# VH-VL binders against Putative dimethylsulfoniopropionate lyase DddL (dddL), part 27

Target 1, 232 residues: Putative dimethylsulfoniopropionate lyase DddL (dddL), of Cereibacter sphaeroides (q3j6l0)
Amino acid sequence: MHSLSERVEQLRLNDCPDWLYLLHEFDALYRQGSDGGSRPIRTHRKRVRDSLALIVEANPAVNDRPPEVKPVTAHLGRALDLGERGAVQGMSRALARVAGRLTWEYGYEKVPKALARKYAYCEILGPRGPICAERLILGFVLFAPSTTYPQHSHKDIEESYISVAGAWSENDAAVHAPGSLILNRPGLEHRITTGDLSPCLLAYAWTGSEERLNQPGMKLSSPRKARIEKGI
Key: E = the ipSAE of ESMFold2; O = the ipSAE of OpenDDE; V2 = 0.75 times the mean of E and O plus 0.25 times the DockQ between their complexes.

## First folded at step 7 (VH-VL; framework fv_dalutrafusp)

Design U04 (from T01 with heavy chain S102Y; at its last look DockQ between E and O 0.01; V2 from the best seeds 0.00; counts 0 for: pae O 7.5 > 2, placed apart)
Fold by OpenDDE, look of step 7:
Structure U04 (fold): chain C 232 residues (1-232), chain A 119 residues (1-119), chain B 107 residues (1-107)
Amino acid sequence: as target 1 above (232 residues)
Amino acid sequence: EVQLVQSGAEVKKPGESLKISCKASGYSFTSYWINWVRQMPGKGLEWMGRIYPGDSDTNYAGKFKDQVTISADKSISTAYLQWSSLKASDTAMYYCARLYDYWGYFDYWGQGTLVTVSS
Amino acid sequence: DIQMTQSPSSLSASVGDRVTITCRASQDISNYLNWYQQKPGKAPKLLIYDASNLETGVPSRFSGSGSGTDFTFTISSLQPEDIATYYCQQYDNRPYTFGQGTKVEIK
């Protein structure tokens, strides 16, 4: 009786229509809208789209991770509902399809108690995502109402946020609405705040070297006092 | 498990050069600041400086600027503290410590390197 | 530089006693303060971060409080294994600075 060792075939992106759908929505997200006349934003959007296109074309491996929830995920339902009413409805719908498959994380070895209840992120595509990629990270960040995400910067990583749901601010400079894009250049110090009424859901993209994306780090480039003096 | 392992005790004479090491393991070496902290005999802790191994960005406390050099070799996950010319006053325990400056605490420490400078 | 002043420099107490150490910053550092324990011949160990958060694995008898310039570290019931020097440390600005330390002994 030759035990046919059922070769569990590696799932690939084309075998996972819901993940593929979500990636198409990411493409749309970074393709649609204005760059506000900003060359850096335009370049970043192009970089994300080009990278994503190559990754999709390559039909990468899909390795589902065990789902994990965080306290903040209690707000995910509301965030998704809000997102469906906004400018990026497609993204909210696509995310909802895979919501039960998400691995929410803190991204830190230690997280303050206050933040632990109000923050989490999930990687969709990247070195640690279900969709395997080395040169691009795509995911979501979820904030509870009345959240302050501490001042930080990303070393050698260019980051963008696109608002899916809720109102939020970075460095007290503006209030962002669904569809709004903010670019954080490498080393740019930034703090995020959310409104008191609704959760905030952000789509994010990280671009950088394979080495850096595999080992992302947070960095404070200057003392707190110096940041305050700069109005950050 | 995160570990910082420092080089062994040193006995030197004034005027001699010295380079001590701190080897890190169990985490991404290039993603955390490595700090050096001095503790003179029977005294408190003094932050000397730090290095970000990812790009070799380095900061010193004013007291230690131009007195020591902090460096790192990311290929072997090792940070260094070096003197070009030791003084008797450099006699102390030296610790390396990891700091994730986003949260501002030293979470992992080396075991320390005792440096004795005596004529 | 931000100066951190601890009080007292040393204390002796009995097993089971409540021990309180204070740390004062020369300027407002919000809650950007950590507490460390250093046992003889050992490296410092983080006990409290951000003024009041207990580090994972640290006994609940240790606690911290305060904000701005005045901070308190407390051992609710002193144990023999708590013989050590304790340090506060600010991370509001570089250079990072420590208090002078408080040596805790058992009578």
Scores: ipSAE 0.018, ipTM 0.590, lowest interface PAE 7.5, mean pLDDT 90
Fold by ESMFold2, look of step 7:
Structure U04 (fold): chain C 232 residues (1-232), chain A 119 residues (1-119), chain B 107 residues (1-107)
Amino acid sequence: as target 1 above (232 residues)
Amino acid sequence: EVQLVQSGAEVKKPGESLKISCKASGYSFTSYWINWVRQMPGKGLEWMGRIYPGDSDTNYAGKFKDQVTISADKSISTAYLQWSSLKASDTAMYYCARLYDYWGYFDYWGQGTLVTVSS
Amino acid sequence: DIQMTQSPSSLSASVGDRVTITCRASQDISNYLNWYQQKPGKAPKLLIYDASNLETGVPSRFSGSGSGTDFTFTISSLQPEDIATYYCQQYDNRPYTFGQGTKVEIK
């Protein structure tokens, strides 16, 4: 047994309203379009929202990580400005309130030199994020203008990206509207290409088994690195 | 249409080897986990393990590790369950099942292969 | 390994009766639980995924609820074609495990 005076107070989500409000914006983001799209997309959106609701109700631990920036984060302010003018401005404002506390990192074990200046991600909720969770990962990925980024599909994980700000396309196809979702289906590889005038900010979600989401050192990999190197 | 068609019933003696098959059609075989499930006579369902045919990654339940081998031949869209030396306790119905998209539930099942091991 | 305990192991009910089956997990599995129906001589069939979502083509008399460790499966008005064994199954962690099954019969 320990004296109560010897314990360090553990912050919880309800103690951290700015984090809680950001999670409310994630719920709203994944609610948009929930009754449309294909069955895999509808199922994924519901899994994210249901899992998030269970996590919020449990009042999980919050352990802020040391803030960290990457070269691309110089574009964050502009991305937030763009998001404030878009359909999901609540998300942009909520993210801005915690922006100085974000830990930006790379998703590759061996990141191509050219990409190191053009993208980064931060985990908001998950095993490695400030809001602790085992069965859901939420975060943001930020791209510089004129970036081609490969998307990695996972055999054990549902992964999605939803537009918050900026122009982007999938596999050279049409520009995605705010709230549009890419679901990284098993065995399908595809690529994000951002516009040449503005940075791009996407929200992402991973759902999967607790074991897989907690796996140390999980990283993105790309079957299209050769094209990216030529295009960057 | 997604289909999983398993090989026919087998009657074997203890000590014999056996390889049963599960042929998939109607979807991208290399992009979904194939699982094996055992049902002993009069008993419930037991997950044995799975394979991701795209890279041959396998996982086994602990009690079946080193007791069976799960494999796949992606050129013919077929998964396999194999014993090197059958025991009478291996008498059961064996199902293959596809895992939905990522990790959720078993959405398509084979018809089952009855394996009988007796002297 | 996560153990799944179903209750009851069998039951008999009349056509039109409400039937309830429970499933308890040995640890918190969030809502990562499915319900399957298996008729004699047939492969299992998915009825409910993620604790409460009805699979397409499944009649609305079937429902599920629960999260964490305690889950409930309900047939609101038992029909003759519902004679089967029902299994819960968790997929939170490997090995994926099933309950022992609940045999449902018509009186």
Scores: ipSAE 0.151, ipTM 0.684, lowest interface PAE 6.0, mean pLDDT 84
ESMFold2 (binder alone), look of step 7: mean pLDDT 93; pTM 0.940

Design U05 (from T01 with light chain D50Y Y96W; at its last look DockQ between E and O 0.63; V2 from the best seeds 0.00; counts 0 for: pae E 8.5 > 2)
Fold by ESMFold2, look of step 7:
Structure U05 (fold): chain C 232 residues (1-232), chain A 119 residues (1-119), chain B 107 residues (1-107)
Amino acid sequence: as target 1 above (232 residues)
Amino acid sequence: EVQLVQSGAEVKKPGESLKISCKASGYSFTSYWINWVRQMPGKGLEWMGRIYPGDSDTNYAGKFKDQVTISADKSISTAYLQWSSLKASDTAMYYCARLYDSWGYFDYWGQGTLVTVSS
Amino acid sequence: DIQMTQSPSSLSASVGDRVTITCRASQDISNYLNWYQQKPGKAPKLLIYYASNLETGVPSRFSGSGSGTDFTFTISSLQPEDIATYYCQQYDNRPWTFGQGTKVEIK
């Protein structure tokens, strides 16, 4: 037990090169392909990149969390294999080096038991760590094959997903491939459906003020609410 | 084209009730916060509060909590600011404004509603 | 509440002059700062968001810079139509607060 600061040394990002390299891959991922996007997408990419640059320069604390797995994490190895063979090879390799230290979770709202077997997310940078930050959250969401993640929305938080591995669609629209970015703005409901053959790994970012990110909220649509909103 | 069109100027006496409106068009009304901003004569801008019309979630700045009511009618894409009992100190210009994204910048503003409360 | 202090409260300049307005936050707000223009009798109009990004349709003579607590708004070449009051606004923490305004006039 260490009750005195002189006896306990706080790890910082510069002491943890594998975490730093993963953040460099996030930076690269958010710089790619942004010039021709819509104003909301360009602005979001800039916010993520600017916030990340400031955080890295500040050499933040790193507080490793106990590793935690979920049923879906059995698919992580295959997702990383797929990513290593594609356009996001650097991200997959960097994530693989820290994969055993990730804390996989289900989020702020209860998740149906069937869905709990097919998805989880992990935070790598944010208020909960392991890389401590108050104005940006970065992480990954992993889906099993043939997963439908319920329609959801956020308030006061701008969220993006970028494909690392696997195929997925938004609101039953066009299939997205690795490198594609989807922006989930406040109040815009999005449903994710993954392909049938392989797991899907998405990088995500939440941007906002310290107040908003320390107390984020998420609303999931019920089947009846989603039916009414779709007009069925 | 996004538009926020507010109701016309009001002249009231202290103690009267008032409900002013902000009608939105050109976007999904239920998917963006609507904010109210006060500007007292010769003064700057003050954020009063906001509503998310999709579920009626409402936040107020502390000094305006319990002083006004913010509401919305999503069937007609209209937000409201309401007083149950006006004071002379409520004399001001009132703007509605749309919150662009998860951050608090206001990309579209109504034309303003001048409320004058005098004996 | 985060206090936003603008300087100066008013200024007069000639057409073609560079004018500079500063805004100081009472605490670090990163880049979460906007600039608005308000002409007499009109609603405010967003000019700059996220400290330095020009809103669509805003002339390139307007610019913003700064981060943390100290921010600057610049009109590189003042035009007659730029007569207005300019406000900064932080959106890091609620309640979102505005500076007191800077009135810009032509000499």
Scores: ipSAE 0.007, ipTM 0.555, lowest interface PAE 8.5, mean pLDDT 82
Fold by OpenDDE, look of step 7:
Structure U05 (fold): chain C 232 residues (1-232), chain A 119 residues (1-119), chain B 107 residues (1-107)
Amino acid sequence: as target 1 above (232 residues)
Amino acid sequence: EVQLVQSGAEVKKPGESLKISCKASGYSFTSYWINWVRQMPGKGLEWMGRIYPGDSDTNYAGKFKDQVTISADKSISTAYLQWSSLKASDTAMYYCARLYDSWGYFDYWGQGTLVTVSS
Amino acid sequence: DIQMTQSPSSLSASVGDRVTITCRASQDISNYLNWYQQKPGKAPKLLIYYASNLETGVPSRFSGSGSGTDFTFTISSLQPEDIATYYCQQYDNRPWTFGQGTKVEIK
């Protein structure tokens, strides 16, 4: 009786229509809309789209990660409902299909107590995502109402947020609505705040070298007073 | 206008210490990596290492690890490359260069510092 | 370390000629490749970034193409002022490495 060790065949992206659908929504998200006349934003969007196209064409491995929830994920249902009513409803629907398969993380060794119940992110595509990629990271960030995400920056990584649901602000500069894109250039210090009424769901993209994306180094910036003293 | 201005040519003997400088202007010094690149006479370019002046984070190529020290003084927007003990093999042109992180290219270069080590 | 191999090491061409330089990476570096021009006694100058993007102020006769492991740098019409050594450089993994250079001369 030769135990046919069922060689669990490695799943690839083309075998996973829900993940592929979600990636198509990311492509659409970065393809549609205006760049606001901004060359850096236009360039970043193109870079994300080009990278994503190459990754999809390569039919990468898909390794489902164990699902994990965080306290903030209690708000995910409401966030998805809100997203379905907004400018990026397709993204909300696509995300909803895989919501039970998401691995939510903090990304910090030590998460501040104030954030522990109000923040989490999940990687969809990247070195640590279910969809394997080395030079692009795509995922989501979820915030509870009335959240302040502390000031931080990313070295050698260019980051963008696209609003899926909820209202939020970065560096107190503007209130962003669903469909809004904000670009964080490498080294740019930024803080995020959310409104009091609804959760906030953001799609995010990181671009950078393979080395940097494999070790992004999630660190919070020093308190403002310390930064001012350091001239930063 | 972005500028990187390096210190002048150096003539040294083996065993001597040396510190050369790269002064930056025209941009936020603390927001960009400064890199050092070596070019031996008649040879190609070698990346040595980098520093992020904002927090003094440093990275070195393996070949240059513990051979040189990269530092920065953000108060005067200046980066440094230093040797504790020079060798004849350290004779080269040394360039500082700013990295534009989004695209991974060196967009601005210093004029170079020639270091000659001879007995 | 990622090795970058340029070809040829040197070339001589006439004014107006098309010049092509190739760079091969020892592994897939996607589009994380730049091209620099270094004139005698001068610092390198960026010409092409991210494999195919022309740097601001650089003449349109310069171009780059390729992805993965094989890259090409082209001068569509060689000019006297183009006498220089050209270098490719990868930014995919540290340490960042350069090709050995291609010396371009005018016949």
Scores: ipSAE 0.019, ipTM 0.602, lowest interface PAE 6.6, mean pLDDT 90
ESMFold2 (binder alone), look of step 7: mean pLDDT 93; pTM 0.935

Design U06 (from T01 with heavy chain N59Y, light chain N93Y; at its last look DockQ between E and O 0.60; V2 from the best seeds 0.00; counts 0 for: pae E 6.6 > 2)
Fold by OpenDDE, look of step 7:
Structure U06 (fold): chain C 232 residues (1-232), chain A 119 residues (1-119), chain B 107 residues (1-107)
Amino acid sequence: as target 1 above (232 residues)
Amino acid sequence: EVQLVQSGAEVKKPGESLKISCKASGYSFTSYWINWVRQMPGKGLEWMGRIYPGDSDTYYAGKFKDQVTISADKSISTAYLQWSSLKASDTAMYYCARLYDSWGYFDYWGQGTLVTVSS
Amino acid sequence: DIQMTQSPSSLSASVGDRVTITCRASQDISNYLNWYQQKPGKAPKLLIYDASNLETGVPSRFSGSGSGTDFTFTISSLQPEDIATYYCQQYDYRPYTFGQGTKVEIK
């Protein structure tokens, strides 16, 4: 009786219509809208789209990760509902389809207690995502109401946020609404705050070298170091 | 306008120490990687290493590890490349170059510093 | 380290000719490739980034294509001012590596 070892066939992106749909929504996010006259933003959007197109064309492996939740994910339902009413409703709907398959993480070895219940992120595409990619990271960040994400920066990684749901601010400079894009250039120190009424859901993209994306080295900036660097 | 201005040509003997400089202007010095690239006479380009002036994080290519030291003084927006003991084989043109936004684009270059090491 | 192999090492062409240079990577580097021009006695200048994007201010006669391991740099109509050595460069992995260069001369 030759035990037909059921060769679990490796799933690929084209075999996973819900993931593919979500990636199409990411493409749309970075394709649609104005660059606000910003060359860096335009360049970044193009990089994300070009990279994503190449990845999709390559039909990468899909490895579902065990779903994991964090305390903040209690707010995901509300965030998705809000997103469906906004400028990027397509993204919210696409995300909802795979919501039960998401692996939410902190990204830090030690998460501040204040943040542990108010923050999490999930990688959709990347070295650690269900959709395998080495040169681009796509995912989501979820914030509870009244959250302060501490000041930090990314070396050798260019980051963008696109608001899906909720109102939030970075570096106290502006209030961002659904559809708004903010670019964080490498080395730029940034702090995020959310409003008191609603959770915030952000789509994010990281671009950089394969080496760097595999080891992003997420570190929180010490308030003291940030002050010293600013000469304050 | 972004500019990288390097120190002048150097003529040295084997065994001597040397420190050459690259002064940056027209942008936030602490927010971009500065790279050093070697070009031996009649040869191609070789990436040596880089420094992030904001925190002095430094990377070296294996070939140049422990052979040179890359440093920066953010107070005067200047990066440095230095040798403790020069060799004849160190004779080359040395360029500093800015890396564009964490990507491997060298968008601005210094004019180069010629280093000649001869007995 | 990723090896970048350019071809040819040198070429001579007439003004107005189409010039093509190839670069091959030892492994897949996607579109993480740049092209530089270095004129005699000058620092390199970025012409093409991400395999196919023309840098600002660069003439449209310059172009790039390719992905993965094989890349092409093209001058559609060679001009006298294009006499230079051209280099490809990958930035997918550190250390960053360059091709050996292609010297372009005019007949």
Scores: ipSAE 0.025, ipTM 0.582, lowest interface PAE 6.4, mean pLDDT 90
Fold by ESMFold2, look of step 7:
Structure U06 (fold): chain C 232 residues (1-232), chain A 119 residues (1-119), chain B 107 residues (1-107)
Amino acid sequence: as target 1 above (232 residues)
Amino acid sequence: EVQLVQSGAEVKKPGESLKISCKASGYSFTSYWINWVRQMPGKGLEWMGRIYPGDSDTYYAGKFKDQVTISADKSISTAYLQWSSLKASDTAMYYCARLYDSWGYFDYWGQGTLVTVSS
Amino acid sequence: DIQMTQSPSSLSASVGDRVTITCRASQDISNYLNWYQQKPGKAPKLLIYDASNLETGVPSRFSGSGSGTDFTFTISSLQPEDIATYYCQQYDYRPYTFGQGTKVEIK
């Protein structure tokens, strides 16, 4: 007699080429402009790339998470289509290959119902992502059209956003195009405003001490004290 | 540009209290961690702890917890290190240092405050 | 606490010599390690951050390498002004910790 034994094997990154290819696109995204920009931006880009390279080389565990959607994720397909026509098409194609496996979430803090329809994020790599890591967090945030999202910096981590698709502005400044990086430094207030016609998809990275990144309850951002205005 | 100016040298007896200062200028004081580092005579550097002056969030290395108090007065851009009762073993040079970004390395250091505790 | 162990504790070398200092962490700290120089009576000065990045204005004879637990600091051609004590420092976990220092002297 012969029966296949039931066993649980630990998947590793090298067993999961679509995840690996997505991480390669993150590396490419952060490699862009490594010799340009301000010193804080150049240092941050290098930290992200160096940390990612070490993580990939270590062949980390990959733990499947149940897919989860949010109201905003109805816009994901359009965002990916837009990204495929732009400067970061490789990222959009790689993300599309895993889109059905993403776990979209809000975080542990209360979210107003109007904002809950307009944004969500997913962690790709990190302590709580499908690709396990303790020294780097990578992911995506998706915004509906006409979204204003108040955010603030974290005093003990560095956070960056890079546009993948759609138009957005920071603190009512110039409109940012795909490929642009914003560094969310400590003590600087940030407000994200997205355009009226298309969804906006941003890649994000958090760098920080292993203790801080692995802390329970750490999420994309903390809610702003300011009131959420109409238009969310 | 960025400067951290510490209070002058102190000569104290065991049991006395002491508060030394680190005055910051040339940057947004409330937006960067200020750290304290001890160096005993002939010895290496020891990180004591840090404070975020914007909200007074404070962290101490275990051996210094309950031995010193780290504080800041954001109205005058000044961080402090204080003892309620000095010991001879507190004889050391004490530096304040700014953390370059949210985490990483110390990019600016004060000139140091020599504290001597003896009979 | 992460223990940082430097080797050697002191060394002497001639002007022009290559000097190598090692630093070992008691656990994996990735590349979250800095090197500082301290001249007598002065505050420490950052030379290298994140294991291998030279700080602005630091002479190119200084370099660093390593990741994980084993790190190396090198002065390719020792100069008289390089007489100092050198410290590694990790910042992966709080409390931040320094190596015990390596005193570099000229023969």
Scores: ipSAE 0.086, ipTM 0.662, lowest interface PAE 6.6, mean pLDDT 84
ESMFold2 (binder alone), look of step 7: mean pLDDT 93; pTM 0.942

